# Ledger of designs, part 87: VH-VL binders against q9nrl2r1430to1533

Target 1, 104 residues: q9nrl2r1430to1533
Amino acid sequence: GGVHELSAFEQLVVELVRHDDSWPFLKLVSKIQVPDYYDIIKKPIALNIIREKVNKCEYKLASEFIDDIELMFSNCFEYNPRNTSEAKAGTRLQAFFHIQAQKL
Below, E stands for the ipSAE of ESMFold2; O stands for the ipSAE of OpenDDE; V2 stands for 0.75 times the mean of E and O plus 0.25 times the DockQ between their complexes.

## First folded at step 5 (VH-VL)

Design k65 (framework fv_ficlatuzumab; at its last look DockQ between E and O 0.95; V2 from the best seeds 0.00; counts 0 for: pae E 2.6 > 2)
Fold by ESMFold2, look of step 5:
Structure k65 (fold): chain C 104 residues (1-104), chain A 123 residues (1-123), chain B 107 residues (1-107)
Amino acid sequence: as target 1 above (104 residues)
Amino acid sequence: QVQLVQPGAEVKKPGTSVKLSCKASGYTFTSYWMHWVRQAPGQGLEWIGEINPRGGSTNYNQKFQGRATLTVDKSTSTAYMELSSLRSEDTAVYYCARGTEYYSRPGLYFDYWGQGTLLTVSS
Amino acid sequence: DIVMTQSPDSLAMSLGERVTLNCKASQSVSSYVSWYQQKPGQSPKLLIYGASNRATGVPDRFSGSGSATDFTLTISSVQAEDVADYHCQQYYSYPYTFGQGTKLEIK
């Protein structure tokens, strides 16, 4: 709770965005580029949205922040087959996230 | 003016290694994926792998995993591909090719290509 | 690996004819296909990405179509400068794979 946690959430999001494997997660998937995405994924989320929620102080617990990050990865793995660029990036970024989340 | 400059040729014996270079200019080197593709004489193109120069993340064609190593030197805007345990089947032209921006899907397109290095592996 | 099979292997055309080059994927690749032109002695040049989007500077006579497994590159009126090998490539799944190429010549 408090200022330290908000700084920690922001720092973690910044580290995720800086990671090479963040590219599938920076923005919501485009309906134009991927027409069927929103037929399959019902709770879309991306790093830009998570960062905005941190900025607006919408996370009251670290678990709420972690849940949005994990939702982001589970959406990736649900939509994308294992050997796609997105799924490989997601696997590596999720592993990095788990290491960074020890700081919370 | 985007340029990818590669040495023209290399000759190596089987069982040795080679490190091929690709010097980039005319764009922000760390903002774009870099790919390596080869073409054996009279044959089609074969993707070797890709590297993100920003943080060094790589993805390899599993055929080359363990033999190919992609690296970059940001200070010279140069990409490298090292291939070990060379065989005669590795005789080919090796191209570097610029991919998309680091925030985009890396394989979407290769819009600038080097002129290629002809590697000959012969006893 | 996803195999991309091009047909025909080669063809010779008269100037001004319509050319259709085919590329078939061994499994669905959605619309994640690009086409490259490779003139004799040169490196490849991007023509089409996303199955149907022309790259910047590519003449309007080039068009691409298809989805899932069947893709085509069409040259509406072939020109002498179009003498080249043409390669399709999928970027849906690792490893990215190219077709074996189609050689286009002018009669």
Scores: ipSAE 0.492, ipTM 0.869, lowest interface PAE 2.6, mean pLDDT 92
Fold by OpenDDE, look of step 5:
Structure k65 (fold): chain C 104 residues (1-104), chain A 123 residues (1-123), chain B 107 residues (1-107)
Amino acid sequence: as target 1 above (104 residues)
Amino acid sequence: QVQLVQPGAEVKKPGTSVKLSCKASGYTFTSYWMHWVRQAPGQGLEWIGEINPRGGSTNYNQKFQGRATLTVDKSTSTAYMELSSLRSEDTAVYYCARGTEYYSRPGLYFDYWGQGTLLTVSS
Amino acid sequence: DIVMTQSPDSLAMSLGERVTLNCKASQSVSSYVSWYQQKPGQSPKLLIYGASNRATGVPDRFSGSGSATDFTLTISSVQAEDVADYHCQQYYSYPYTFGQGTKLEIK
């Protein structure tokens, strides 16, 4: 994608982080707070990790970036019941992401 | 000091609507979730909904969904709860309560409460 | 909805006695439970969050414990100012729900 695509990824990550519903996704889940999380989720990921990957130019294709974001949401929905605060936040944030991702 | 100020009382007839206010002060209004909880006379507490004053995201108790509407006015640091199609069963004290920071789980705790508004619904 | 059931509904204790209030969830709520104190004619006040974390300014005599479905609020030595209704709340899933409350009085 080049420099322009990387900039687009950076901007999208910024917008995701600033969103009201980003709180479940800002950093990796604490094993202390959720002891069984990593027994269930095998590919943990968060916005701070994705941001780091963007900064390191690890995404060569938009699809790779999108895949990591989708993984982040997938993990949330896998671990959290539908009627939890995390799942509700994830649903709204993912909808926002899907709209923004169309601009990539 | 954190304060949530609510009007003392409202009297309404069945079928009408009411919009209750909650003025916040002593903290950054947009940095914390705001919750609404009611308590019928001699009864327990019932959660109505929550709103993020930053962007206006809301979650509702399904019992009230479609009938309760949460809004905020950031310029005046005031939260509002509108309840339509009022019934006698809606008679209760309605509290606004500050939740956690906007980047935290909303329902973790309610650390500050308004004094509550007594809503009486009667014909 | 998750139902929170408190017990007893009411109790009267002597000054200095140990008080134990119980809260049971209809299903597991992990440790996502808070406790509130509501004195007569006042708004609720936060005591415990996350099942066992004491809120700022809460006296040491108050403590919370429990996980999954069974939770307890303990007052090690009840004082006159502790006369109030006590409410437990789960925030594991929507809607957040409260118990029916326990009324604590002093003999």
Scores: ipSAE 0.541, ipTM 0.882, lowest interface PAE 0.9, mean pLDDT 95
ESMFold2 (binder alone), look of step 5: mean pLDDT 93; pTM 0.944

Design k66 (framework fv_ficlatuzumab; at its last look DockQ between E and O 0.75; V2 from the best seeds 0.00; counts 0 for: pae E 4.8 > 2)
Fold by OpenDDE, look of step 5:
Structure k66 (fold): chain C 104 residues (1-104), chain A 123 residues (1-123), chain B 107 residues (1-107)
Amino acid sequence: as target 1 above (104 residues)
Amino acid sequence: QVQLVQPGAEVKKPGTSVKLSCKASGYTFTSYWMHWVRQAPGQGLEWIGEINPHGGSTDYNQKFQGRATLTVDKSTSTAYMELSSLRSEDTAVYYCARGTEYYSRPGLYFDYWGQGTLLTVSS
Amino acid sequence: DIVMTQSPDSLAMSLGERVTLNCKASQSVSSYVSWYQQKPGQSPKLLIYGASNRATGVPDRFSGSGSATDFTLTISSVQAEDVADYHCQQYYSYPYTFGQGTKLEIK
């Protein structure tokens, strides 16, 4: 993407990280703490990884960036039951993301 | 030192509402989840809900959803729980309890508790 | 809702004895279990979180263990000041739920 688009991605990632409900998504899930996570989730991703990809200009389209963010949420909802703190946080953060993504 | 101060008692009639307060001190009020838990006489503990004082997000026990409302006043470091449509079964000691930091999993532990407010609902 | 069932409902022990309190979840709650001590006329006090982590200031005689559905709080050598109700709690999913409590007395 262009410089302006890249900046927009960077800013959005910063806003996501600073959000109160970002704690489940800041970094990859620990295999030690959650031994079966990677048996279930085949495309793990987290905000730190997405930030790195943004910094490396790996996103050529906004849709690619959005897809990774959505994957992050999808993974959360796939692994965590609906009424867990992780899922609740994910729901709120995703709603926030959807609002911000409209500006991209 | 961390303290959560609650009024001693409230007496209400069925069908009315009550708003219980919990004043926090000794720590940064907006940095920790606040939970509400009640205990009927001689019974176990029952979780009512949680609030993030930082962003204002809340989660409720479905049993109380629509009837319990959690709020905070940041300026006074006070958490509130309002319970409407009171019934005799609501008679209990109501505790506020500090949870984990606002940017982490909220239910990990309740490390500090208020002394509780005894709510008596009777005609 | 996840039901937490404690056992026994009550027990009386002699000073210095090993005490074992049990908590069973109706479904797996991973290690998302906390234990609380509630002395007569007082608010609950945190003892254990994450099934096996001792809270700050909690004596070494208290320990927690277990995973999935079966959890245990152990007092290696019960003291007079340990007379209280003990509550287990799961925070795996909403609503967070507590056991019915176990009353510990000293003979």
Scores: ipSAE 0.611, ipTM 0.877, lowest interface PAE 0.9, mean pLDDT 95
Fold by ESMFold2, look of step 5:
Structure k66 (fold): chain C 104 residues (1-104), chain A 123 residues (1-123), chain B 107 residues (1-107)
Amino acid sequence: as target 1 above (104 residues)
Amino acid sequence: QVQLVQPGAEVKKPGTSVKLSCKASGYTFTSYWMHWVRQAPGQGLEWIGEINPHGGSTDYNQKFQGRATLTVDKSTSTAYMELSSLRSEDTAVYYCARGTEYYSRPGLYFDYWGQGTLLTVSS
Amino acid sequence: DIVMTQSPDSLAMSLGERVTLNCKASQSVSSYVSWYQQKPGQSPKLLIYGASNRATGVPDRFSGSGSATDFTLTISSVQAEDVADYHCQQYYSYPYTFGQGTKLEIK
């Protein structure tokens, strides 16, 4: 959509970045630290990339923005078993996202 | 110079609680994860939990969930670990240890450790 | 909980010898293993993180390797100051767990 929707996307991304549990999602997973990540995750995405797409007005629909955020969480849960620090952070941040997205 | 200062010893009776302190200096306290680890006499190391002092998020070893509480006081750069319902088997040295930056994976490394507080639980 | 099993429990080495310490995880931990040195009466000191990355200030005679379940710490030429307990630790999943330790002595 319009200018108002882009402002809402930016506000939501800023809130996600500020959250303590954002640390697994701030930037793409390092190939050096996690060599097999990109063998498993085919559509990598992170908050810095989503934020840049908002800044460049690359989202045509709100659903496209929401889909990238949910893809980010889905990737986390696909790669990381339930008891890893990443999966627990993802669960908490996703819950926060769902609350914030209702406010939009 | 990074330092984590802990009291040397505490003595408690079974069934009581203790709140152990860890005073940090020489770095930006809110920028790094803090962990707590204990070591019973002649035993290995046991991870208790972690806290992100940036926003206060915690995770615990399930063994201590419900008994251990990690907190921070940002104004004094001090981390705390409270352990309730003490038993004689809680007798151990309790370390605080600095983790990675708050925007990095916790537990990656513990690069600075306090000297430890010896907690003795006996009647 | 992931069990980290170290071997041997103890060993005595001559100065200058190559030492290999083993750590086996009960399930895959990827490369999320760190190694700590603990001298008698002291706090642990970080040696290796991420299976193979030497921490700042750690002598280059210390190296780590391994992935998944089998990890090693190698001291290429043992020195007198290396008398310590050595602990491996996984940080892959909660709770983070340590091995029981390997005690290194100099003959």
Scores: ipSAE 0.244, ipTM 0.803, lowest interface PAE 4.8, mean pLDDT 91
ESMFold2 (binder alone), look of step 5: mean pLDDT 93; pTM 0.947

Design k67 (framework fv_ficlatuzumab; at its last look DockQ between E and O 0.70; V2 from the best seeds 0.00; counts 0 for: pae O 4.9 > 2)
Fold by ESMFold2, look of step 5:
Structure k67 (fold): chain C 104 residues (1-104), chain A 123 residues (1-123), chain B 107 residues (1-107)
Amino acid sequence: as target 1 above (104 residues)
Amino acid sequence: QVQLVQPGAEVKKPGTSVKLSCKASGYTFTSYYMHWVRQAPGQGLEWIGEINPRGGSTDYNQKFQGRATLTVDKSTSTAYMELSSLRSEDTAVYYCARGTEYYSKPGLYFDYWGQGTLLTVSS
Amino acid sequence: DIVMTQSPDSLAMSLGERVTLNCKASQSVSSYVSWYQQKPGQSPKLLIYGASNRATGVPDRFSGSGSATDFTLTISSVQAEDVADYHCQQYYSYPYTFGQGTKLEIK
């Protein structure tokens, strides 16, 4: 919902972007650098896109915002084996997200 | 002009620890990953670990997990690698190497290397 | 750990000859391979990243190719200054690993 909830989404996205492990998630994966990514990942999403959706007030429920963040992590784990730097970053950032999300 | 300056040599006894330094200049220190790589005499290169400059987050080769500790001092643009419980097979040249910018995959390239510190571990 | 196996271990070539150095990964590493040149007594120098991208300042006689498990570094016309050890490295997964190296000499 309201203005305070949207401000909370914005603050949470800022904290995620500032985190050291945000690098795989800042923007959409480059098709030039990773040619097969979009053959495997059908619902791509990244923090810059989520941040823009917050700016445009496109999230009506907290669950919609949380679903996009969790989709971002799910994509990471689907594409990347667990011993890659992307998957390790995703695991740590997801844990950080869960802590921050408790604060709403 | 990017430079990574390391001391030339260290001599240590088995069972002790060492803290190696790598002073960076010529670029924004906190914008690029720092890596540590070693090379035993006549042997290949072995990656030890990496440190993200923004918040100090680290990842290690599991072989060194628990023995190696990577840190940075942002005020002096200096990276450190501490290696504990030294043994003779730790004798090697230890390089620091600049990785990619913090928004990129950290292992993509190591484009600038220090001259290396020769660590000799002997009784 | 992903093992990177280089071949040959060493070779001696005449000036101007074409050189092909091979690197094989123990499992697929996609295209996440870099190549380094290390001259005697010096630290490594980046040549190639992403299997085929030449690093800044590297002469165009150096090229890389390959994907999945088989990678090559080609020197189209060997020069005297190319005497060095050459290392491949995967950065696909932790730990990042290097091949054992190939020593190139001029005969």
Scores: ipSAE 0.476, ipTM 0.855, lowest interface PAE 2.4, mean pLDDT 92
Fold by OpenDDE, look of step 5:
Structure k67 (fold): chain C 104 residues (1-104), chain A 123 residues (1-123), chain B 107 residues (1-107)
Amino acid sequence: as target 1 above (104 residues)
Amino acid sequence: QVQLVQPGAEVKKPGTSVKLSCKASGYTFTSYYMHWVRQAPGQGLEWIGEINPRGGSTDYNQKFQGRATLTVDKSTSTAYMELSSLRSEDTAVYYCARGTEYYSKPGLYFDYWGQGTLLTVSS
Amino acid sequence: DIVMTQSPDSLAMSLGERVTLNCKASQSVSSYVSWYQQKPGQSPKLLIYGASNRATGVPDRFSGSGSATDFTLTISSVQAEDVADYHCQQYYSYPYTFGQGTKLEIK
């Protein structure tokens, strides 16, 4: 990706992090707090990791960036029941992301 | 010091609506979820719903869905709960309670409670 | 909805005795459980959050334990000021639900 794409990814990550519903996604889930999380989720990811990848220019295509974001949400919905606060937050944040991603 | 101030009592007739207030002070109002919980006489606690004062997002107990409406006035740091189509079973003490910070779930707790408003619904 | 069932409904203890209050969830709620103390004529007060974390200002005699479905609030040495109703709550999933409460009295 070009400089403009990189900037777009960076800006989108910033907007996601600042969103009120970003709290489940800011960092990787703690194994201490959730001992069985990594037995279930095999490809853990979080916004801080995605931000690092953006900063390192690891995303060559917008689709790669989008895939990681979608993976993040997928993990949330896989582990958390639909009626949890995490899943509800994820639903709202994902909706926000889908709107913003149209600009990519 | 954190304070949540609620009116003492409300008396309403069945079929009417009531809007209860909760004035917050001593902390950044928009940084914490606000919850509403009620307690019928001699009964346990029942969660009604929550609101994020920053963005206004809400989640409701389905039992009250469509009948309870949570709002906030950021300028006065006041949370509101409106309950419509009142019935005798709605007679209870209604509490507002501060929840977690808007950007985290770990450590979720209702660390401060209002003194509650007694709502009496009777003909 | 997740049902929280407390036991016993009430108990009377002598000063200095160890008190154990139980709370059982109808399904796993992980460690997302809080305990509240409600003295007569007062609003609830937070005692424990995250099943085992003592809230600020709560005396050391109060402790919480448990995970998944079985939770316990313990008072190592009950005092006169501990007379109250005690409520457990889950915040694992919506709607957040409370137990029916346990009334603690002193003999």
Scores: ipSAE 0.020, ipTM 0.732, lowest interface PAE 4.9, mean pLDDT 92
ESMFold2 (binder alone), look of step 5: mean pLDDT 92; pTM 0.940

Design k68 (framework fv_ficlatuzumab; at its last look DockQ between E and O 0.59; V2 from the best seeds 0.00; counts 0 for: pae O 2.9 > 2)
Fold by ESMFold2, look of step 5:
Structure k68 (fold): chain C 104 residues (1-104), chain A 123 residues (1-123), chain B 107 residues (1-107)
Amino acid sequence: as target 1 above (104 residues)
Amino acid sequence: QVQLVQPGAEVKKPGTSVKLSCKASGYTFTSYWMHWVRQAPGQGLEWIGEINPKGGSTNYNQKFQGRATLTVDKSTSTAYMELSSLRSEDTAVYYCARGTEYYSKPGLYFDYWGQGTLLTVSS
Amino acid sequence: DIVMTQSPDSLAMSLGERVTLNCKASQSVSSYVSWYQQKPGQSPKLLIYGASNRATGVPDRFSGSGSATDFTLTISSVQAEDVADYHCQQYYSYPYTFGQGTKLEIK
């Protein structure tokens, strides 16, 4: 085929996935590995889900896309205390997201 | 199969620095976190820090922040730990240890360890 | 820093006996504890991760349990090759910390 033109949302998600600190966010948290997660986090979301929503054109406004990304970080900080590896990764990836989002 | 090879010993004077190496083989170097842990004679294990060889992201034990520097050379599959402003209490065996895959929580386990480098810091 | 306190400091067991090693965290670490075996003159070897998951190649006489602050490593029938120091470690929060170790000997 040919080269698929990347949307601004898809390009941003790709950059997030490539980041070293994306590991807590790549896919939904496993209920088996973290049994109480879904008792605490009511609106779970992850990069693979956001990427699929971009691919299906489910975001009609940029604010909807940004809200899902920020929800992802908010869930991380709600579940994980400050000094955990997940929270540290979230802080760094969120800072990276804000820099990348300026390019939109 | 998986191997982490470290030099056996280093002798240094206080106030100097050392750069310890850890050469990895038998696996995809950039797919796993790398950790550094030390053990002073007759003492327990102390975690120093971790590095993601894929992008070079690091996390340090705050005790070593500003003194320890973790780096990698992807072309030679080698991890390095530099420790500056050496003092006698830095005398220890320094291990490199392979962590989990880059997509997993780091520190979950250290499944392969180097044999360690004995660093002696004395006048 | 989270302090991991192991007990006992040392013990001597007869072959075939059941041994229980304890590790207590100064605050909750969820289930984020691993156990290492360190034989004399050797580097550590992973036994247990996630409090209860046996690492590949570890004999089934080794088992782990616990959550929050109290963790145990059990050797159901101790053997001569089990003489070693045993370390617990939390990886819940930075810095990762190890217990001081428990030395296991055979009588």
Scores: ipSAE 0.561, ipTM 0.875, lowest interface PAE 2.1, mean pLDDT 92
Fold by OpenDDE, look of step 5:
Structure k68 (fold): chain C 104 residues (1-104), chain A 123 residues (1-123), chain B 107 residues (1-107)
Amino acid sequence: as target 1 above (104 residues)
Amino acid sequence: QVQLVQPGAEVKKPGTSVKLSCKASGYTFTSYWMHWVRQAPGQGLEWIGEINPKGGSTNYNQKFQGRATLTVDKSTSTAYMELSSLRSEDTAVYYCARGTEYYSKPGLYFDYWGQGTLLTVSS
Amino acid sequence: DIVMTQSPDSLAMSLGERVTLNCKASQSVSSYVSWYQQKPGQSPKLLIYGASNRATGVPDRFSGSGSATDFTLTISSVQAEDVADYHCQQYYSYPYTFGQGTKLEIK
């Protein structure tokens, strides 16, 4: 209920969300905008979901947290062609994540 | 109400540069992608590029890569497109168009367009 | 680049008739297709996005369908105010490209 010091996972999620290239990943893809997305992507995930899992202490290992983040990027690259705004943003954000993840 | 206001016309000589403006109002300027599209007389539409006003990220049609530059002034909610090395083939109406929200798929909602600026390139 | 080809280039219809405009992509663009209406002397107006979603304020007589390479804009009962050029666009990959347009007139 009060002010808490951010854990390493919480801090990293905050940094990812604040990144300029986080826009494709802030929330789940809209089925209205992308009607066939969930026919292709079977394990959808987004930063808001990952944040909730962090808040609920669902990650016991750093590897579990990293796996979800990597899944998020994997989904992006699976669905989006390389020459798209989403894929380009994802590439830059993933690079940023890989640097930050070394601190975990 | 959402409005995109563009100057009516520009006249330039070949080899020069032009910087077109698009003033946005009626919505949060930094929350939507801004696109630029041109239309030569009696022709179809041609996409030039897009810019995310929030972070300044841009994507260009390779046809215009290195010759078109998109920028924004957040303080005045104005988008700019500069086109250099002008040629007669650049004669067209240039539109700015609001895209989707910055966290949505770009290009889905060109729901508002400027009235366009007619650029005439001639000797 | 992905080429969008519209057909026909032009057509004249009688009031109340069903109008069908076609757009074909040179390769699959999934459902990432938009349609625009451009009346004489005006800027384009969004009609359809995501191949089949009607934009806000667009009359029910307009509908979009299709996937992959073949797309259709339909006007169930054409009205006088529908006289315009119609453009299809793909935003599946860069660069975003438009069709050459279809001119719709009323007889």
Scores: ipSAE 0.197, ipTM 0.796, lowest interface PAE 2.9, mean pLDDT 93
ESMFold2 (binder alone), look of step 5: mean pLDDT 92; pTM 0.945

